# VHH binders against Uncharacterized AAA family ATPase y4kL: the designs that were tried, part 3

Target 1, 330 residues: Uncharacterized AAA family ATPase y4kL, of Sinorhizobium fredii (p55530)
Amino acid sequence: MARGELMKKLLASYGRDEDFRAVAEQIIDEEEKKNNRVLARTLRKTLEAGPQRTQSAPKALAPLIPFPEAAADFVERIEPEHNRNDIVLSAANVRVLLGLVKEFRRADEIRQHGLKVRSKMLFCGPPGCGKTLCAEIFAAELGLPLFRVKLDRLISSYLGETATNIRKTFEFARKQPCVLFFDEFDALARTRDDSGEHNELRRVVNSLLLFIDNMQPKGFLIAATNLDRSLDAAIWRRFDEVLWFDRPEAAMIGRFLKLKFKNVPVAFDPARNSAALEGYSFAEIERVCTQAIKAMIIERRKQVQERDFNRALQDEARRRAGQARLAPMI

## First folded at step 1 (VHH)

Design k1 (framework vhh_3k1k_2)
Fold by ESMFold2-Fast, scan of step 1:
Structure k1 (fold): chain B 330 residues (1-330), chain A 121 residues (1-121)
Amino acid sequence: as target 1 above (330 residues)
Amino acid sequence: QVQLVESGGALVQPGGSLRLSCAASGFTFSDYAMRWYRQAPGKEREWVAGISSSGDSTSYEDSVKGRFTISRDDARNTVYLQMNSLKPEDTAVYYCAAEGWDYEYSGYDYWGQGTQVTVSS
C-alpha cells in the first residue's frame, strides 16, 4: 500500500481505536521493512503505550500457582511490566540467555542423551545494573510466572528448619514451570563465609544451599547478588551459569539513552553524552534521564534541552559523591 | 520481512469450540515465545495465553484456564489456540504476538492483524 494511502487511512480512523491500531501497525511494518528500525521501535512503543495514561495492553498474567500461607511472608509474584525492548544487555549475556532458551526448547532431546538441561543462574554485579529487570524479562520471554524470594525474611522464618522443610515450602515451584528468583543472595553468601556467625543462621544458610544443589526446577532458579567476580567459589559453582551485570560501557550507554528518550523529543543527541556517563549504573543513568524529562515538563517545553540533561547529570554526580563520602555504610 | 497472519476466527454458539492459527514468517520462529492476546470493542487488549520458545511451558489468563490450550508446530512456523467451552465474554479480536531476543536486541514485539471471534446465539 502506498504511504499516502496509509496516512489517509490513519486520519480517517480518528476516533476508532481498532481501525487506528490496524493502520498504525501497517505504518510501523512499512518503516521496519525500510530498515527504519529506530522509528519503527519508537512508533510501536507509542502505540503500545496508548493515548491514555493507563497502559493500552495488559502485561502477561502469570497463572495463580498456589503456595503455602507461610511462604506469603517472603514470596512475591512479580507481574511482568517490561519486555526485551526495555533492557540493554551485554553481548555475552545475550548469548548465554539465548543459549538457555534454546537448550530449554530441546530439553527432552538433551535428556534422552543422558545430559542435563541448564536451569540455575547466578546474576552478579553492582546494584542498579539490570539484574532484577533481566530476570523479569527472561521469565516473560519464556512465558513463565516469576516469583521473587525475599531472602532476609526467608532466613528469619527458617531458623532451626531443615533442607527438607525448605524443599516442601518451594514444592509449588516444582509442580509447574516458573522462574524462582532469589534477590539479595549476597546476604546468604556473606553469612556462609562470616566467622563467628550464629550456628542457627549458618544452618539455615547451609540448608538453603543444599536445597539449591538438589532442586530440579521445571523452569529456572535465578539468584542475584551485588558481589562481583571475587565471589566465593563454593557459591557460584552451584549454578549452571554465572552472568555478569557490570556498569555499562559507552556503546551500551548510548543504546540505553536512546531507549529512555524513545518517546520524548530531544534537542540534542543523547548518545554523544555516553562517555560522560561511563562508570554509572543503569539506575543512575535512568535517574539522569528522568530528571531531564521532568525539567522539560515543569518548564512547559516541547523538547529536552542539553542544559536539562547537563543539570541532571551534575545533580546525579553530586548524589554519587555524597554516597562515596558515607562509605562504607553498607 | 516479519509477518504474523492469524486465521480461524468465526461466529460460534456458546459452548462451542474453535481453533485459531497464527502463521509466522521472516524470523527464526523457534527462538521466539509466542502469545495470544484479545481485544473486545471498547476494552484494552488483554493477554490470553503464552508458550515458551521451547514449547515446554504454557501459561494462561485465569478466565480461560482449563478451556483454552496453546500449542506450537515449529516445523510449520505456526502457533495455535484451541478454544473450548466458549462464552459470550470470549468475543474479541484475537492477536498473535512473537516475543524474543536477538543479538542486537534492537527489535520489538511483532504483532499480527488479528482474527475476529464472535460467541453469540
Scores: ipSAE 0.000, ipTM 0.142, lowest interface PAE 11.8, mean pLDDT 75

Design k10 (framework vhh_3k1k_2)
Fold by ESMFold2-Fast, scan of step 1:
Structure k10 (fold): chain B 330 residues (1-330), chain A 120 residues (1-120)
Amino acid sequence: as target 1 above (330 residues)
Amino acid sequence: QVQLVESGGALVQPGGSLRLSCAASGFTFSNYDMRWYRQAPGKEREWVAGISYSGGSTSYEDSVKGRFTISRDDARNTVYLQMNSLKPEDTAVYYCARDYSWEGEYFDYWGQGTQVTVSS
């Protein structure tokens, strides 16, 4: 009964990708030994297609979820305009996000075993490195509506209010699956650090942190902060996962440049300029690409010349230097 | 940070053999598919061979099938390319790459590569 034991092991490996693959390969090899070549080839092709990072299945439109009118000042629904082909992510972040997608799709089985599904993420890194775009694409891949919370407006709206009102406002996220995205989470860290005369702000901030601790969303809660690895451990330990959105390295820059020039004729290989852009954020690199394309249009050229790109890069370097001079010393 | 260090490139005569090695560090090697690419002077970089994270599946470009063999040693964080029956057309810089992208099977190239020259 070697085959019966293998089939039993395959079913027992459900939810364990590496174990499942190993047993599946053993079953395929046994079918080849039995001269069932057509079946073995079909199974192997199916198995090899399974671990692909591509998802070709059509994405359903995200359901419309109403939120309380009292929240209209600080909560807005974001309609996704981008898909996963529009973003360049680090390998570490891709691995975590793919794991979260798989866990979410099997959430019922995980909960049946008495285990919690990861639902709270903190996105950390300098501005312009893809945090908001990543949240949008993540929600779109799951077919979930994205709600952006403007944290500074939320804090202001709850001055003099109770923690109970914060919970009531976000009750919709507990009842129906969605992605709740808290932008500018730095506001919490600055309030804790600015220990001057912010008694009311500190109270609302503590209420919001307590809300985050106790909230169990049906989908996901994502917070984004411009703070780097110096972030207070009391803040990031409240999240199931912390993803770092650093300034891109040369290979990621090359990929991003090819992406930004995909639908625009160019007279040069943009990726050859990747090394010169190390240390720049994705937003800064996008400005360089946009200015180069504008130069082509203004001069009525049919393609972007390398000199257009080099001029845009020089202009961005000057802007970057100017911004550094204007920044206050802390 | 991710580091891939290629080695083993040399000058060989047609019909000869070489084994290339790629030592990986800075990531969990056993969780990633690994690829070999090559670039000849004046040509685009082309995919040569691939191996899955489990080591259970391998794939090859048509021109190297039956001549090249990709393998991995997860205990040593190393991927190998055994090249047999080498031809002048195999002359190129060979790069080791890790699968890296959310948009699909896009691969990044790490390190300076290793030069393979096949000539009489």
Scores: ipSAE 0.000, ipTM 0.149, lowest interface PAE 11.0, mean pLDDT 76

Design k2 (framework vhh_3k1k_2)
Fold by ESMFold2-Fast, scan of step 1:
Structure k2 (fold): chain B 330 residues (1-330), chain A 120 residues (1-120)
Amino acid sequence: as target 1 above (330 residues)
Amino acid sequence: QVQLVESGGALVQPGGSLRLSCAASGFTVSDYSMRWYRQAPGKEREWVAGISSGGDSTSYEDSVKGRFTISRDDARNTVYLQMNSLKPEDTAVYYCAVDYEWGSYEYDYWGQGTQVTVSS
């Protein structure tokens, strides 16, 4: 069909939700057929989100959830500054996250059938590969507040405490929908393995693991660790899903560079540098992009030059080499 | 692990029929919009058919409308392409694809393809 005819059918389907959706799908497919992939994706995304969905749980309308005074030193609320258009994820991780979003939106129906919804995730991988950003964007996508737990401070504060006392401190997360995020979870793994440490530290660690086991959050509990293969089996079993955040491969790097330069004119193709950036974390690549953009601004130019990018890349490579010299004997 | 495996491709005479299958593992097909593409030697890959995540709507390239039918079996996590009244110009490798978006990364999973040859 011609686009004008499909638009007429769309208007004629007003008040008939099933007919409206069917015609909208046809319009989207016609754009995909014409190789207007960006427009087709934008329209599909808009149709799936709907006016009601985009407005149903905006970040700005999420209420503040109070937490106990005792938790103030190790729990902080993170205000999301990013959305799903600001992150590059592996296809495997997107599949899992999309499934979790769908289960969450239908959680009441699932629970009414006597079934459990997935609510606990473990994010694994080296630093700077998007674990914290992913948790922030996931919370934003759901319209839920994100609470970050400083695990080292929590462990210190709860020396001599029981699982019951830890549970009481985090009861706010069970009563109201939120994302509870335990960063640097490998601190817990290190403490658990230390046979020379005080028995009280082991008790706190075991109490925290028991709390995780028994907690049924209204939203989600996410833990992030830098451990890849040395993860204790007792930790794996406590989570519904384990997501791996590896250093990006060339294709992901190309998409990330395109994302970082989307609103900035460039005199070159940044994606041509994807292969040269293999082995770099997303955080390292972001520093290169940021420095190149700053150079443009400082020099009062209208576009990023290839020399700006190459200089920033050389500076990051030098920084990386310096850090490697400090790290390999530790 | 996300995997798509196409099957059912064969050599058939003009006017014949074939049913292609796309078996999915590692995800649920009913949660995504699924599509079939084809590519003939020396030509660009072209879209053939699509089915929405809800299964409520299907769409087809003009040259196959009335001859091809896309469907899915949610219980078997499989997508099908029923091809009737096959023509020599339908000769191509047929690919199954799942399409979804998260962030700035377009996530397309493709199968390895299945060869359909229509010969007189």
Scores: ipSAE 0.008, ipTM 0.200, lowest interface PAE 9.0, mean pLDDT 76

Design k3 (framework vhh_3k1k_2)
Fold by ESMFold2-Fast, scan of step 1:
Structure k3 (fold): chain B 330 residues (1-330), chain A 122 residues (1-122)
Amino acid sequence: as target 1 above (330 residues)
Amino acid sequence: QVQLVESGGALVQPGGSLRLSCAASGFTFSSYDMRWYRQAPGKEREWVAGISWSGGSTSYEDSVKGRFTISRDDARNTVYLQMNSLKPEDTAVYYCAADLGYEYWDSEYDYWGQGTQVTVSS
């Protein structure tokens, strides 16, 4: 159906909950068909979170059936919000990820030949370069649930634990296909080098590394770290693949700007600014785009002007300089 | 599903002109950048020209700059390549390509046309 007809049906369904929901779901389906999956997912979440006519239900208190309740403070399920069209990846990373997808789809056949399937990845690179987003999109493309683990909290909660006890906490990942994502993996380096209870913390770190060595996930285990190539070989060698998420080069910046301005009219070619953004992370570039769009909205214009973009870029450069002085990064 | 169909290729004399067309279907044409590539016998496929989704930016390989013009008609879901002052060196199969973002996760060939032959000779 034409989008105008769907919008007309939605307006005509005012006051009829069942009709409204049916039309809204049709609009969501049409966006999915147009490959506007982020919009479709956002709309579905909005529809599900709509007001209730009866007593409002409390925030979901779903029990932790797949893993122990004690793990709730450091394990959380991530709802996917993005698809492959929301990320810009290097050709090298795309090649590795496609290879992993192919092996996963043929896992039973590979195992029947007595061969191992790659299942453990380490994502390395500075903050804001797409590591977490990549894990989310990878899980979504495979149709697998994503569970995020905060390593600092896990280490604190499991002081004095053995690799066996840590393994029991993550037993669910061995029984059902999922993506287990260890965030802030560089906490391992900090824990090993500096601690008031040095011996116990080192023991927990060694137990976690041994757990990773012996873990046989049914889906994938992904760890993400902000550490660069100086990362301890004893850590990265435990993974089947190491993917590097560097600050983007001009070509990747141009593609990212195209993605961010896809649904927003612009009075200039954003890609002309790619060279000026070299050295910035994807998160910093997104902030520039967002601020430029906000300027358009605030000034009640219908197009983002190049001056809006240039001002946002100058503001981000100032923020970057200030942050570097206050809190030097790893 | 996604389909790109090139047309307009022909035999033409040096100094002549041709206009290639690429008809797109199966995706929201107006939202994506479009590109032209060519491949001569025994050579690698090379980029020729590109046009942004908005039509506000165009780019060309140095050897065709000033001679070729890329344009698009979003109402007809078609991208064009106007080729002027053709040289024997322009002889190749010309391909239309759409940057749907999928090519990073899928084969580029899933979103390429079959090509149209351009021959420049007397």
Scores: ipSAE 0.000, ipTM 0.187, lowest interface PAE 12.7, mean pLDDT 75

Design k4 (framework vhh_3k1k_2)
Fold by ESMFold2-Fast, scan of step 1:
Structure k4 (fold): chain B 330 residues (1-330), chain A 121 residues (1-121)
Amino acid sequence: as target 1 above (330 residues)
Amino acid sequence: QVQLVESGGALVQPGGSLRLSCAASGFTFDDYAMRWYRQAPGKEREWVAGISSSGGYTSYEDSVKGRFTISRDDARNTVYLQMNSLKPEDTAVYYCATDSYGWYEEDFDYWGQGTQVTVSS
């Protein structure tokens, strides 16, 4: 951003310490990018010496981006509420995300050479394995606003419309850096796979796929689907990267258990239960941990006992059995 | 070649302040998020604070929120932890570490040797 715009934002933040710090950090970052190291250091020291205020849980600072009123029914801005401690990622996913961050930082240089920057990601895997949380944390890490698209409402709103009208609605994402997140993308995939009547619905689906193909966001486009490696190749090939959010393996489960019990006294080694939790999603494992902690509180004990954990696990296994019975029949 | 060197650890009285520094070398510092951890004798290593690669996002363990501040100076390849209102419970060896999105990702996590902080009862 131009120096004058940053100065205007700084003045507009008068009387709002959190907004002031956000703009001040942005100014410092801009000076560093211009190789004004001495000025950046001076400003950073001044900011550090500033008044220390009691802070509500700090959210990642991101610019406010307006979007069309017509999109208000199916686009919403998500403010980050989770931090990096709420996620455990595979080494493969970390590698891809790190690469994307590096390309994003050097985007202008890459584009100047006539090359495309990777900006489209597909997050695949069963529910409860961290897809939405990863998108939130990724946007927060980059300092970009996150916009969630309610896919079913978008499709309904654009029955009979063209790819051009869809593109116009999302032009804000092309002009301003942001993360555009399409949740429940498998709704689009299911419609595509059907031999399908409803010619108008198929037209909207094809228009949306064309929009995704031709969109060049300033930040990122992320789609999330509960489908895994069985996903149609025509769909996943439209994305620069596909990240797999599988049910966690033993090492990831061990890290997650340590995370969930870090501030709660336990009378056992949670990581020793990693094998018993193989095949469970992160959401299911979190339910087990939460129920074990609640049992400690209800029984007025000072520590979570292994029996509390085992009982919670038995309850979760019962829930899984119930869910299997409710699953659609072939 | 990758190296993290912590400094600033000392014996302080309860209610005192201390600033820890971590000097990084052997990698592109501004590509990595940075973290501070601590470990008391006989306890598991505990995450304390984190700062994003851009410096625009910071995060803290609940027991240190409002008392500790993490910052970085990419021109000097250094990350800092300003500790205020120190308590006996803060006594530990403090470690600096890199972070590439996964707190426990071995291939991307480099650790320093640690610096001892002791808060007298």
Scores: ipSAE 0.005, ipTM 0.195, lowest interface PAE 9.9, mean pLDDT 75

Design k5 (framework vhh_3k1k_2)
Fold by ESMFold2-Fast, scan of step 1:
Structure k5 (fold): chain B 330 residues (1-330), chain A 123 residues (1-123)
Amino acid sequence: as target 1 above (330 residues)
Amino acid sequence: QVQLVESGGALVQPGGSLRLSCAASGFTFSEYSMRWYRQAPGKEREWVAGISSTGDSTSYEDSVKGRFTISRDDARNTVYLQMNSLKPEDTAVYYCAAYPSEEWYNELSYDYWGQGTQVTVSS
């Protein structure tokens, strides 16, 4: 059957669980016949594992997670756009994340034995090394909604407020399983160390740190900071796990290059360039790959040539040198 | 840190034998499945053999079945590939890789890879 007919049947079956599943299975089978095995497998896993598709009747819609209107300007719900096939993680971080997933799935049994479930993570490392992407993918893999907290707006909103109001604002995360993601946690770390005239800002920061200490989310609390091993022990000890997102090693670079060129014809082996990219962040490597692909498209070629990649690398090296001259000495 | 170091690669005559070793450090070896891959000149990296974390299960690429044997020594944190009846087509750089247990199929998982050891079968 034509794809348009399958899409029409899928939309027409919305609200009829068995009909919807039958059409979805047909679409998955068509993708397998076209040798789109990765897509077919991803769709099948989503269909089988998704509560809304496998466990819920059309009438049994789960209620939305409410949060206070006062929080709407500093709490944002993030819709997932990526999955685990879009990220390359260090072996050490994979081990920790797998452990957290297993513990989360067995949370009720663990709590019945009087033990705490690990739920608070601190992501540390230089910008562009996958901290935010990892939080998004981790939430997506667990089927949990991701809420990003804009720390500067939160601090401004709670200037002159009490610790009780911060706790009340985030009570929804204690009652409903979700991932709370505090980006740019550096702002709290730097303010915490200040002894200046803005004592009110320090009070809000201390209230938030106390909130983190006492918080027992049903899902996870993740904070991300550009500070690494120099981080104040008074901050990192508040977390169950601290994960370091360093610039990638050669093997990780090779895997990342294959990932970025997975759906694009390439006239050379991208992994042969892993050594040339040592010291680069994932964001920098992604820019190189993106520019090489754009060069192919602009020149109307059917394959990325090695010269496209080499020119993109040269351009990124110049950009990197320029940024180093402008960057603050921290 | 995680480290995998392959060794044992050499130049051999067709019909000869070699044993490759992969020494692992920086992780709990007994919790990982181990695999061997190879990359021939002008070809992509391809899977050769695998052994489960417990050592109870082994698997092989069709072209090496009956000729290659994978094994592990958890006391030495080492995985081995015994290669017999070598052919010129077996010429490649051989890589060791560690995988979290396949029981974690539904979880985030990624491979650790070593730098490789060159095997050349000629003459």
Scores: ipSAE 0.000, ipTM 0.195, lowest interface PAE 11.2, mean pLDDT 76

Design k6 (framework vhh_3k1k_2)
Fold by ESMFold2-Fast, scan of step 1:
Structure k6 (fold): chain B 330 residues (1-330), chain A 123 residues (1-123)
Amino acid sequence: as target 1 above (330 residues)
Amino acid sequence: QVQLVESGGALVQPGGSLRLSCAASGRTFSDYAMRWYRQAPGKEREWVAGISWSGGSTSYEDSVKGRFTISRDDARNTVYLQMNSLKPEDTAVYYCAADEYSYGWEDSEYDYWGQGTQVTVSS
């Protein structure tokens, strides 16, 4: 632990720059060990900035950004509750996200050369595979506020409107760095299909797509859709990057299981169950892990037993079968 | 783009000491956690030691704990592995790896790797 010892050392190092820095780095590392990476990075940046700190509060996650009252019906601010240890991403998606973070950090230099910074992403894949969670963690890592757009309410509010009116509503996202997140974007992709009965709805959809084409956010615009690779090319071509969130393969499942049981005593190797979980989403696998851990706690055991995990897996399989029965055929 | 180059590998007698260096060329690696791995003939690559991106936290595989020490010099973009009380079983090619995701994503696919440096412990 040594939290009190580190605090004592920090106070005792007042006036001794090298000692102060060494203790501050130990505190930052302890926060990293606790998976408080956002806090650890904020503390590191504060330490590195040193005497350059302004009298105004430093730029932190979730700055207060005003937006139009008309947008309150369909825009919601989301506070991050997760960190990198709550998600497992494909190597391909990690490489893209790292590239976006690097471009964002160097955005001013890139723009000074007359070049655009990548700012628009489309997240594609079945539900429960980490799209919304990834947007939340990405915003948290960058220290940017996250705004979720409720598309059903947005469409209703803009029925009969133009791209100009949509642009005016989202002008706040151009003035301040933030992440603007359009959830369930496949609703718009499907309504692009021409039908003689819904001309006004299609006009609103086309106006929104035109808005996306011309929008240059100071931070990021992310859209998430449950559609797979069958998504219309006219939609995904509007984005700088398209990230695919497929159901995990055995290797990713193994890493996810190790992650979920990292700080929990286990009497068996959970990763050996990776093959049995193929076809399950990350959300489904997390429910299995959570239920197994709860069983250990309820039964007052010192470690998760394989039978706890197998029962949880059986319960999730039954839940999955039940959901298939209730889902409407489309 | 970051390139990692290991150096310092040599032939040493059992009980001897050796220090390996890993130099990063190009952009600084201050945002990376740094790790050392090794691979002995006919065996898979294994993790040896790690140091956090701030340098305040270190971790070691049980078989080297107390004998090996990892450290970093960010001003020189270099990571060191001080190896003491060397054993014949420490004979391997040693690799340096940089991981920008120090927590949660520990897979080798996310790492930048060096070419390796050969350490042989034999009398």
Scores: ipSAE 0.006, ipTM 0.195, lowest interface PAE 10.6, mean pLDDT 75

Design k7 (framework vhh_3k1k_2)
Fold by ESMFold2-Fast, scan of step 1:
Structure k7 (fold): chain B 330 residues (1-330), chain A 121 residues (1-121)
Amino acid sequence: as target 1 above (330 residues)
Amino acid sequence: QVQLVESGGALVQPGGSLRLSCAASGFTFSDYWMRWYRQAPGKEREWVAGISGSGGSTSYEDSVKGRFTISRDDARNTVYLQMNSLKPEDTAVYYCAKGYEDFYGSEYDYWGQGTQVTVSS
């Protein structure tokens, strides 16, 4: 299936302008060979209109609707700086995300048959395991703008205010295809303490949950939490999909190390050290890689030596042990 | 070049058991996820099970949980699928696959030729 392979390569080339252009040219040439001249011309015009332009919406020229100034303290637009080479995902998560991409691309056809399109996701797992990065890359793959909401700041901002103001604040997201990303969703758990002083916080939390229930996004709503599998059912049941971002296993670590050293000469096989990093988050592993590369640069060597990596790993292990000793939690 | 060779497929009666094997070569076997997929006549290929390079993590399709067990022997570059309590619905060609490194999953990475499993009286 030549066309299927070209489509796969096109999606895989996100964030790599040279590769993207090469695959796009190949698709255009294939359509031209098949005498689909109108389609080939349309695709060529689209490609030529902005060779360096990253599409932020599924429709080529759809204007971006900004969020209100009142929301600037807790809503920000994330500009994509990362691509698929900055993330390693479990097969289970890739399968779900690919399914969501397929449904989104055919949303009008699905709705025409009276069926609902999946649009709400909960990302669960410990910090540093790729939740925010995944949301950014997912939005970029779809060509959708990403708006990040700092939930803790949102809750604080709406203390003593009406549920109507929350709905009004997020009307911009309902009016356009986008990814609305609620970061720090575990802030909701902190407000569920049985205390009179938290009565107003519980009202804001309930208003936000009701907003999530009634929200009909044209794109996606994603929430991210550090809470584990013992999450309150009232939270996760509100989402179409729940994705688990666990600390990576040796195979995923091996792939991540290979990606992080892709453009840096190394005198050893980084993947051979995968087992030593089990139990580490992706953020911790990235710190090890970064420190090893810095050591090469500082000592003006042309390759990262295995000793640079082992020293960085030892330093990260000491950091972890020190933090665990200062604030143990069982 | 990456090469995967499946074996162990056979005709078996409902309730029976089979163990499938996949011999791998051409890559550092212990560093990659290994997976099993199956394809029944007239249906698309579906994922069945996966095992991490360390062997510490396994994952299964809901319809096979409790009946199938994936395992690996890194010294012999072999991944296994132990199939118990087989049902007619398990009839398919079973494929071994090397893990994919990118965002889109493992379905189109290196595949073996497959091994036929038929569950029939």
Scores: ipSAE 0.000, ipTM 0.134, lowest interface PAE 14.3, mean pLDDT 76

